# Ledger of designs, part 95: VHH binders against Protein DOG1-like 4 (DOGL4)

Target 1, 232 residues: Protein DOG1-like 4 (DOGL4), of Arabidopsis thaliana (Mouse-ear cress) (q84jc2)
Amino acid sequence: MSKMRNLVEEKFLEFYESWVIQLELYLHQLLIAHNNNTMSETELRHLISKLTTHHKAYYTAKWAAIREDVLAFFGSVWLNPLENACSWLTGWKPSMVFRMVDRLRKSRVVLVEAQVKKLEELRVKTKFDEQKIEREMERYQVAMADRKMVELARLGCHVGGESVMVVEAAVRGLSMGLEKMVKAADCVRLKTLKGILDILTPPQCVEFLAAAATFQVQLRRWGNRRHYVTHS
Short names: E, the ipSAE of ESMFold2; O, the ipSAE of OpenDDE; V2, 0.75 times the mean of E and O plus 0.25 times the DockQ between their complexes.

## First folded at step 9 (VHH)

Design m24 (framework vhh_ozoralizumab_d1)
Fold by ESMFold2-Fast, scan of step 9:
Structure m24 (fold): chain B 232 residues (1-232), chain A 125 residues (1-125)
Amino acid sequence: as target 1 above (232 residues)
Amino acid sequence: EVQLVESGGGLVQPGGSLRLSCAASGFTFSEYWMYWVRQAPGKGLEWVSEISSSGDYTKYPDSVKGRFTISRDNAKNTLYLQMNSLRPEDTAVYYCARGEYLPTSFRDYSGYDYRGQGTLVTVSS
């Protein structure tokens, strides 16, 4: 609700703009690698490592930012409305990546039976972890309506240093709860990403990472064109 | 609440074998991927092996491939590491770990959300 961006929003906006530009450059390299049958396994592994390091940089910056202001990630200023509408707990929904893998399997990626079995095991585990996070969010939302929170909100209507401090402590507690849940969701995302990359061969990893990066970049472009389409 | 307790370490001669065990409690063991990592004197943490929740997927670095075997018993909440053809360079404290994925390294210990206190393995004559 701030009319001006706060320091966390300004810093993360600058970071995110640069991060997306670098992601597009890596996507270009992934697409070249896919069309180049002369690339060695070592060269493919190096490119995959660049992408995984790039994603790690995102979560490192995100976790530093949410420690300062987790609410900045709910309705983020650095994301367009379409990107925000497609977010699940401040990021991509972990189970969505298995739909990406399934799409690739129907078009260009052939998996051996052992890989299919391992991916199905990982999919089940990921959906279980995702549901656990969703239950935590439900409990959090229910707790917001409990008698103690209602009484603290009522107390906040009274002018006084003590009542203001008690309400501020409660708000900090709510923010810390959200930070914990966002980090838990990010851990599921990272474990899912690692699991998929560990099951796939280097050429298959390139295909997967290219598909994921393409979707992320295109979603941003589609949302940015919204004003253009709506104005038309 | 979450606890990992390693056992089975000891002194062994080069070429010998040891079997490490890790007793897990405080979480649903059968739902988690598990890892063995080690730290040699004066060195950083090194990933040694990993195993999927079902036990069907395992992975090893080249340094131990063919010599070490990771396994699990979900009914007993126990993780195992069978170490054969041990070498002096295998001397380290061995840790059982539950993974928190950090993509800086697929094998870096800094990616693990829980680890035990470790068990010492010394390979010398």
Scores: ipSAE 0.000, ipTM 0.145, lowest interface PAE 15.4, mean pLDDT 80

Design m25 (framework vhh_ozoralizumab_d1)
Fold by ESMFold2-Fast, scan of step 9:
Structure m25 (fold): chain B 232 residues (1-232), chain A 124 residues (1-124)
Amino acid sequence: as target 1 above (232 residues)
Amino acid sequence: EVQLVESGGGLVQPGGSLRLSCAASGFTFSEYWMYWVRQAPGKGLEWVSEISSSGDYTKYPDSVKGRFTISRDNAKNTLYLQMNSLRPEDTAVYYCAKSDFYTGLESRYPFDYRGQGTLVTVSS
C-alpha cells in the first residue's frame, strides 16, 4: 500500500508539471487574443475549447489518482507551500472565481443584464453547493475524533504493531469518504467554470480565462520565489 | 435536448470485429469528452474507453487495451468504437456517454448522459 502511494505522488507530480507548462503556453495565447481585438469568433472559440479540454484533462488525471490515494492531494508534493495554504479541499474555492467575474462588469467588455442575472443565479447555486460540502467535511472531522477512534488511538500507543495496524485500517476506510468529498468539490469547480463560460461571450471568456490562469500561474511563482529566497 | 444514438451492434463470432457508432445532437459535440461504457447481463456498468474533445487523449482499461480503439469525427458529430479480437466476455449493451460539467459527476468517469445502447453478442 505505501509503495502504491509513492507511485501515485510521483506520477501526478510529473503530470502536473507538464500540465502547468501547457497552461502557461495557453495563457500566452489568451493574452495575445485579449490584446488583439481582431480575432474572429471561430478563432476565440477554438482557444476557449483548448482551455476547457486542458482543465478536463486535469480532473480526469486527478480522479484516477485519488482512486488510488486521495491523501496525496492533502498537502500535495507537487504544490509549493503557498499553493497548499490557499487550497480548499484539494483545489481552488469555487465561489472565489466570481470575484474575477465581477471585474468584467467594469471592463471594456461589458456584461449585459441577462448575463448579470444568470451569473448571480450561478453564484448563489455555487455557494450553496460549496456550503453543503463544507458541512460534510465538518461531520468527517468530528467522526475522526469520536470515542471509538480515540480508544483505538490510545490502544495503538501501548499494544504496538497490531493496534497500529487496526487504527491504520480504520483511517484507510475513512479515505473513501474523503474521495467522495473531493470528487463533489471538483464537480462544483467544473460546474462553476463551465457555467461561467456558457454565460459569457467569447471575448469575455478569453478575458475571464486569462485572469484565472494569470492568478494560478502568479500564485505558483510567488510561492516558488519565497521558497528560494528563504534560506535553509 | 441532448440525444445520443448508438448503432452497429450485432451477433459476432469470437475473434471477430464490429464498429459501433454514436450520433450526437443537442450539444456542441466538439467541446466534450466522450465515453463508451458497457453493461453485461446481470452486471454493473463498466467503462470501456474515453476520448478528449480534440482526440489527443484516449484511455482504455486493461481488459480491452490493444483490442478496442475509440475515435471521433467532430465535423459529423459522431463517436466510434472499433472492436477487434472480440471475446464472449465482451457481450454487453454498449452505451455512448458524455461528460457534462453541469451535472451528474459522482463517478470516477463522469457521465451526465448516455444513450439507449446497442447490443453486442459474441457467441460461438
Scores: ipSAE 0.000, ipTM 0.127, lowest interface PAE 15.1, mean pLDDT 79

Design m26 (framework vhh_ozoralizumab_d1)
Fold by ESMFold2-Fast, scan of step 9:
Structure m26 (fold): chain B 232 residues (1-232), chain A 124 residues (1-124)
Amino acid sequence: as target 1 above (232 residues)
Amino acid sequence: EVQLVESGGGLVQPGGSLRLSCAASGFTFSEYWMYWVRQAPGKGLEWVSEISSSGDYTKYPDSVKGRFTISRDNAKNTLYLQMNSLRPEDTAVYYCARELTYGSDYRFPSYDYRGQGTLVTVSS
């Protein structure tokens, strides 16, 4: 059976709604663990593993979906307008999580000097990776306006078998370029998340993951309330 | 061996009520969050309700909020779903599901085990 754009959107909408429900459940467990100092290191590591697996499941599903329709992830129907406005290349901006780490450090997380140094090294690497992706996106946007693409757009106004096929091939090429960039951005996200978790102790990991999940859940709630109140 | 066995489904008229039960075995029921999920004919799986391990926290989608109530009896290892004011669109196979623990492929709606299901038909 052939898959259409709308089918990808419907399938990922169902997936994402269930994924967010489970994230909220894990958030409650993280908050309980953070407030209960009697939990063992083994129990904390198990909870951290559940969250890590949950995030990996998201990217597994996302990469399967973008292979079929990457454009579904630009202005996604499963995200409210506020969530879409806060997106950087179809997801969270990797460097922003260091603001969460810095905030936790100022509140209750006591980071040793060795951890601070490793986090700063990771921040610098993350910034370089972001800049590289942003330059690739700029090149992609410039390529959209090149002579060949402009000519294909003109030919598309004169619908006929040969010109239609050439335009469809060009659009496929553009979609493949976007898929590559989205995957590159997601790889930076996963490396940044793994790097932070590798540097932090299990109690610090729980506090970090709780902060990250809280922001994600609250952003969704804020956007959904605004949509409900201003619904026309 | 983890087992979840649903019961209580059947044919009911619009506006009627049914109470579903799920008997859990093979794990420490009191340590797990539990779900009810359903699948209508020709549709995908839909999350219907969730309950914390203690029973103190429950959540529902707008489609069933105010009509359905999830509860549990940890002493009897049993999960319940009280369904009131049933509508034709509530017709589905209802599954009891256990929270995902670790190390499996994604399962919609993010559980590691579910029962065989119980059919609820709302028809006049």
Scores: ipSAE 0.000, ipTM 0.109, lowest interface PAE 15.8, mean pLDDT 80

Design m9 (framework vhh_7aqx_2)
Fold by ESMFold2-Fast, scan of step 9:
Structure m9 (fold): chain B 232 residues (1-232), chain A 122 residues (1-122)
Amino acid sequence: as target 1 above (232 residues)
Amino acid sequence: QVQLQESGGGLVQAGGSLRLSCTTSGSTFSIYAFSWFRQAPGEEREFVGAITRSGGSTDYADSVKGRFTISRDNAKNTFYLQMNSLKTEDTAVYYCAAPYKWISGTSQYDYWGQGTQVTVSS
């Protein structure tokens, strides 16, 4: 049985394809800046600003879309199976970016002691925020199985007035709960990115952003190749 | 494996136009985009603009927005920089560039052309 895409899925797929193409363009600029080390500090800051604006644009579009259909973001049609397998609450797991930070140890620009301390503090805070969200997800799953939901499922066998409205209200409540949870996870992602960029120097920011964007773009390319091999 | 070659530079009056070309040869599969950079005597190399390998997206330095346009001819493996309303400050050697790829910090490098001189007289 083939499933048809809804309007939210179609609209966000169009947005996401364009967003990724622009990310590849910014990745190109980050790689040139990093490899040649000839750009001024002002030019590096401008490039970093373009990337942060680009990521904020993604979350603006995402939050508009999840207000209409949050379930579109669980098993997203604009992501390949590999990208979906690597998702944590509809996106990247915030603590994973500290693996990209560890890569800066091998760079030409050395992290100073004060930066290492601040990055460790941010890492601990990020893990704490992740665990808080995971506990909220567990509470959501438990609520699905509570006595009230079991009774509502039974009422769904009877079509009529109050029982239909009660089931519809419960489904709407569940969707709003998921939307709030996804937004909370996205806020942790944005705070983590901003925190890292605030700690790093402009050349270190460029190297970090290049690493993150390279991983994202390559993950998409690897998954797309795997998918074509499977279905070709 | 990849070579870039610029052409189209020259002398032009302020307010005039020039079109630079960059022809690519070799395998471009691992390249995300192509860019133009410029370098004035005694200055650092600065970004001018970029275009994705597909031609689907472009980006420009604020100093050239509205005056310069990048385009691609897929059949000729060539991309262009159309420069309009040229200013004396646009005088520089113009380079086309593409990063090979970045998988780890130790293995990244870029492809650069030889450069083409643009001189804008008052």
Scores: ipSAE 0.140, ipTM 0.609, lowest interface PAE 5.2, mean pLDDT 82

Design z1 (from v72 with S111Y; framework vhh_8fcz_2; at its last look DockQ between E and O 0.76; V2 from the best seeds 0.66)
Fold by ESMFold2, look of step 10:
Structure z1 (fold): chain B 232 residues (1-232), chain A 122 residues (1-122)
Amino acid sequence: as target 1 above (232 residues)
Amino acid sequence: QVQLVESGGGLVQPGGSLRLSCAASGFTFSSYYMNWVRQPPGKGLEWVSGISRSGSYTTYADSVEGRFTIIRDNDKKMVYLQMTSLKTEDTAVYYCAKYTDSSSTYPGFDYEGQGTQVTVSS
């Protein structure tokens, strides 16, 4: 390859491949549970716990990697172009998960009125949190366009020791700001996931998790067949 | 031509140990996530264990976790399955499989070897 990956990208690429294959293994179990009426509630809760733990493990690894290089998560080398095009602030857009719940409700999942009310409350909260993050990102973009910041970048690119230290501080500030925004988005993702799983019954959680994992795995497989990954 | 040749099976008493081997050829071995799958008598295939490209990440089915260890040697193009504390339920034909994202199954894997028989009996 003519493109060199940095250490964060190399490490996370192998992690992510393994993580997605493990998600496929859990998807197999979810599909069995979804299509089978023989699993106990204890068995369903165990499977749901495995999926929850698996998702938390992703964010644990991601946040460690972001501490080293947040930019690796914008246009990631471990994702195909379709997966990257579907990203909102380095991941799944939290409010869009409710479209999956809506589709399941219309065809496969029966919800009682109390669940519907709680899901609507969560949808509104999730959308509000998303919009708050989007407003903060807009403020960040304005700060980036600040004339002082442009002048610092110009001076740093031009020269030497003291200018290099000022540019390095500005770049560090940029990276810290992006890391903060990404973590905020990830926290909304985790809170939304937890909220949905708390509202749904164990069989409904299995159906939701199966649908979500199917979408993620199929997006990856379809994108790999249609859109070539820039590495191999 | 992708080839996977399994060996090391045999008859073992409960509580015993075996080490299965898989010799790979016909593809860039170090570029693939590798698996062991098994077929118990009269039953379908079940996934046993997987190992990432460098060997840094390993995974195991619940039924074998703590008893089996998957290992790879990219220089020799080999995958191994170290089995300990064997149970009668582990009786199966064991296959080595390459991960693929073109399969319609979850997980996506293909096996092409003859497998190796493991029999655990008193």
Scores: ipSAE 0.568, ipTM 0.834, lowest interface PAE 1.9, mean pLDDT 84
Fold by ESMFold2-Fast, scan of step 9:
Structure z1 (fold): chain B 232 residues (1-232), chain A 122 residues (1-122)
Amino acid sequence: as target 1 above (232 residues)
Amino acid sequence: QVQLVESGGGLVQPGGSLRLSCAASGFTFSSYYMNWVRQPPGKGLEWVSGISRSGSYTTYADSVEGRFTIIRDNDKKMVYLQMTSLKTEDTAVYYCAKYTDSSSTYPGFDYEGQGTQVTVSS
């Protein structure tokens, strides 16, 4: 039985469903572009720009939503259990996209040595940024368990209404810390995506974006079919 | 059994307008993203427009952007396509389609019925 969804969850569920369906439309266009040798470099750049704008729109909506309820993004109701299990700090793990880059090496449009070197440098930088955020999460978890927070938790168990506000203020502070950390992780995601697209040629960008979108869409479809695969 | 019944098509002059209707039954209409798709004579299926569960988000194919408007009425279990500035290229059988993630296409369509014929000619 699912809990009753709050307004943030209901609004973001509708937004996310629409966002994913638009991603499927863009995936269709990416697959056509990948198989069509008549599309100009300017046309390919326009399609890549549409995908980049689409991903930025997701983060604009996400950051507005986490300001209201960051915890909605930990175990999100708009994601199935498989999608939630694959999440790293409320989204995709930035370094994992380099596995999609490995697919390009088997493509008709292969990477040149200079691109391989730049991608390796970006991979190392991305992993460094990930480690920094992971250490911040560790510090956050330690801060949640410090003596002052333990004392506030005890107070909350036995206090009348007047002191409930003190506990609520502490919880709000913790939520603000999570919000800043999630935004930091999202900034690494956007920088990693931009970095890859800046290194790749337009045909390679199309293939990379098609691979990434295919994985995201298929992960969602696999997870959604999990419950009914043996009973359909 | 999912049923989608399209109506409102007809013969219209270039530059004219038509409003298509789709009556839905057999599923929880307000829980599904709804689409209009079309099939021109001798061509494959083409996605036209989509609308989110409450109607808060709409999306259009580049070829119809600014000319078509999709709307829904969840109480009546209806989705509509208001078409203006019609072109000969808009000639097609129009189908109402429920979004599905089980389709082999992107985006996924689940449609059934005969559709409604739109013919734009002089």
Scores: ipSAE 0.729, ipTM 0.892, lowest interface PAE 1.0, mean pLDDT 86
Fold by OpenDDE, look of step 10:
Structure z1 (fold): chain B 232 residues (1-232), chain A 122 residues (1-122)
Amino acid sequence: as target 1 above (232 residues)
Amino acid sequence: QVQLVESGGGLVQPGGSLRLSCAASGFTFSSYYMNWVRQPPGKGLEWVSGISRSGSYTTYADSVEGRFTIIRDNDKKMVYLQMTSLKTEDTAVYYCAKYTDSSSTYPGFDYEGQGTQVTVSS
């Protein structure tokens, strides 16, 4: 099935495709850095900074797009079905990255006790923040069902200009709530990412970022193959 | 059949300029993110620049940022690379490549052309 795309969807689709390709380029650099023990701390920090800047650019673009049409992100046409299925409030679930950190620990990465403690504290905080957002999201959803959906259902029996106006008002109300929740979720994502990078050493950061990028890129590739999706 | 034909290479002195061209055929050109990659002598393939489907987004390797400019013409099915302030380290065979997510390596490129030689030397 083909879905009609609005201008926001089309623009963001192109942006995201470009962004992901750039992520792959950075992934390549991260893998090189990971396999090259001769890179200086300065070089590693520079690479880490490039990645963080790249991620910040994504959210800058996202938030601009959300301001125009937040609903586009709840049916992200730039993602394949697998990516969408794995999305939590229009993005990656913050607590998921700790599983990546755990995997690093089980491999060759040696974390000192102080790092382990800080990571655990961050994990707890992240989970708490996620739960808070989830509860609030549920509240908004229920509120929508109570107020706006009832109104929509009522109007569904009628066709006319007044109905359209009421529907538009309902959609605006929903959109404001959704935008708030998405921004809140994104803040948790950014906070979590920053927290992890602040705890890890530069070499550890590179390994972590490589793992995260690999996961993201592979998820996209897997999903595209599975669902016969062609982007670029 | 996918065809990518590069041209515009040559010998130039340091500080000089060249403009590379790539003629694409055999696929829906406007549907693909296009790239320039290069292979220096004795080195592996390295990414140089990329451009989105419409040309709205462009990216560059750090080594060429501010010196190279990538543009595309979807009507003509052409990709260009304007190179300025060329350095000896820019010496390489340059290839035009379309992005592919089917590659086992990062990033994924599909290049079919013979490339064009760029030599920067005094």
Scores: ipSAE 0.674, ipTM 0.875, lowest interface PAE 0.8, mean pLDDT 90
ESMFold2 (binder alone), look of step 10: mean pLDDT 80; pTM 0.815

Design z22 (from v72 with S104G; framework vhh_8fcz_2; at its last look DockQ between E and O 0.71; V2 from the best seeds 0.64)
Fold by ESMFold2-Fast, scan of step 9:
Structure z22 (fold): chain B 232 residues (1-232), chain A 122 residues (1-122)
Amino acid sequence: as target 1 above (232 residues)
Amino acid sequence: QVQLVESGGGLVQPGGSLRLSCAASGFTFSSYYMNWVRQPPGKGLEWVSGISRSGSYTTYADSVEGRFTIIRDNDKKMVYLQMTSLKTEDTAVYYCAKYTDSSGTYPGFDSEGQGTQVTVSS
């Protein structure tokens, strides 16, 4: 890249690359487990626990980083353009994981009626939670365009020292609002993932996690194939 | 253009120690996640350990966790694997490998070196 990165971007770029490579290692284990009908429930639960811990580690690192610079997560430098184009509020859209659940209909283990009902109830709740966050996003966009913010933007173009402080305070307030919204979206992601894993059997969890990880890894690889650097 | 030259292997008794070295050239070393992979006699490649661009993050296969340590020196363009408490099962040709996402494997790696032979026997 021709742009200098800030410290948050540099640190999270290294973290994220390492996190994705570890996800690839877990994906390899998930694919082996999915094709091996002899693995015990204890072994499968252990593997599922590794993936759950890995996803929690991502959000721990992300929340520390957004506290420092939430804007780094909008158009992230550690994501390729395809990954960025597919992002909803700095990550995956929670309701889209239910499309991965469709893989379970083709598995060796069929979903029972009680599981189908619980998954549909969770899907409806997830979409409702997404809509609430989208309304919050619109509220912040309206606040950006209100008369006071427009006046501050105009004043900022003709600045003296005191005007700079007022503009910086307003920008900080907007950043805090974005941080709250991103954390709310991430909470929906974690609740959705936990909800699905709580409903599914261990073999079904392995199949679901393998499908999700495969899509995430392949989307990154597809996007990276289009990336070229003729200027650095 | 990419070259990775491994060294430091040898014959060692069970419980012994070895330090493997990998000298890199032909690419921007500090921009790549680096790995150690091994191939036991008559078996396929097995991933052993990995290290992030600056060395802030490391990871290990369950079979070597607590016994091996991966380190890097970006100024010297070197990756090292410190091996302790060696077992007969660690006998293999060891390769260092640059991470790549164009491989059909998970994780992806690219190695064209000759490797270094580690033999653990009594």
Scores: ipSAE 0.730, ipTM 0.893, lowest interface PAE 1.0, mean pLDDT 86
Fold by ESMFold2, look of step 10:
Structure z22 (fold): chain B 232 residues (1-232), chain A 122 residues (1-122)
Amino acid sequence: as target 1 above (232 residues)
Amino acid sequence: QVQLVESGGGLVQPGGSLRLSCAASGFTFSSYYMNWVRQPPGKGLEWVSGISRSGSYTTYADSVEGRFTIIRDNDKKMVYLQMTSLKTEDTAVYYCAKYTDSSGTYPGFDSEGQGTQVTVSS
């Protein structure tokens, strides 16, 4: 807190930069596969598997890092302000990914009725799981605020290390609860991604993954740019 | 001005080894993710390997995994590619490239040098 990056933040900053550059490498391959239609189904499945493995590697690294400092993932130093502003519980909001599927359906992806039905079932489950997490987060925030107010009243009567230790214990309790919530949200993200890829055909998966990677990379690039305003 | 000077290429037998070097100048070297890319005869550029700012994270194309090693020395502003178990399909011009966010391509790398020729032939 303040202006100093801790060791977790410094390590994850370099990891995340490397991870996004690798995502750009895969995006290049996805765009070739999308544009050329020269790849066999086996080659498409291999590329899709590489993307899936890449996303799993992100969560493996993230879950190790949040064990040490989950608060680093709320307002992350490795994300620009636009990326941070678009985050829901430290990542993309699972239910919103279906808007991307819907846009692809309107422009270039043809889904059969069985796929549409399965996607709607997944959308409903995803939304339900999101709402459960949001309710638990709200309950946790209220409980923590209430506990802190009691300890602040005690602080007003006592001065010194005792008060600091009580505040530190409350922060540790918040941190542990947040870790649980972040992991729950990440599990919904992984289940949603895997569910979508299981419903779509390999060419459709390539189009979806290309759109998703493009959005993530462009959000980063747009947020890193500063646009000068014109005097009027 | 940004300069990347590749060297260390040559003619080698299949199964042989080479070490490529890239000398960087004109930019803050330690602030950039660095790459090796290659251009096989009559083909477009292929990404080969990348290395993070400190060198803590390295990545490799499937075709070179386990045979090539990327290394950087930030004090000397150098990137290396240690190549072993070379195959005839590794024949290409090899370029060192800096990653940039401003590119219109994916990944956003910028190869500025002349490259160094690697020829693997019996």
Scores: ipSAE 0.590, ipTM 0.838, lowest interface PAE 1.7, mean pLDDT 84
Fold by OpenDDE, look of step 10:
Structure z22 (fold): chain B 232 residues (1-232), chain A 122 residues (1-122)
Amino acid sequence: as target 1 above (232 residues)
Amino acid sequence: QVQLVESGGGLVQPGGSLRLSCAASGFTFSSYYMNWVRQPPGKGLEWVSGISRSGSYTTYADSVEGRFTIIRDNDKKMVYLQMTSLKTEDTAVYYCAKYTDSSGTYPGFDSEGQGTQVTVSS
């Protein structure tokens, strides 16, 4: 069964598809850079900057879209079931990237003591921020069973029997809360990513970004194949 | 079967312009992200430009940004590449390609056409 999509979903689906394809193109560049030891630091920094700009563009688009319909992101039709299953508050879980860094360390990346220390500090902070958000989300979820939610539930059981305006008001209230939580999570994502890139050298950044992009792209490809998902 | 037929290539002087066309058939054209790629002499395939299903989003390689423009007509099942301020390094066989996520390679393209030769020379 195909889910009926609203305008926000359709627009963001097209955007995201385009965005992911561009990510894949950048991934190709990252892999070339990673395998090419002749690239200058200036060139590497330029590539890193392109990637960071690309990610910022995603959140710009996302935040614009969530103002219109944040609920669309809690049932992201532009993602396959695997991608959705791996999502934490409508995106990647910030603490996950540290596992990627750890894997890199075990393979080829050599970090100096100062970098290791800073990464650990960032890890702790990121974890703390995640937990804080989770607690707030939990409280918010429980609080959803307030007057507005109860009213929504009651009215929802009686199709056409109650004022649509009351239902809409209830939904708006809930949506505002969800939007706040999503933005908070996104801020942690952006801070975490920036933090890691500030600690790593340009070559290390390229390797990290390549790994992250590979993971994202492969997750999408595998999920699409496995679940026979077509977004068109 | 999928068919992509490129045309519009030729010989042009540096600073000149060309418009490439791609006629698509054999698949639901409007459902695919479309691309132009090129293969310079003695080099591998490189991505040039892409356009989303509706045409709302376009992207370009750094080397062609500001000089090339990609557009599509879903009713006619056509993709175009307007090239301006051409350089010698733009010399290549140009292919129209639809995106695919099944190849396992980066980036994923299906290029079924014979391509069109673009030669920029003084």
Scores: ipSAE 0.632, ipTM 0.857, lowest interface PAE 0.8, mean pLDDT 90
ESMFold2 (binder alone), look of step 10: mean pLDDT 80; pTM 0.812

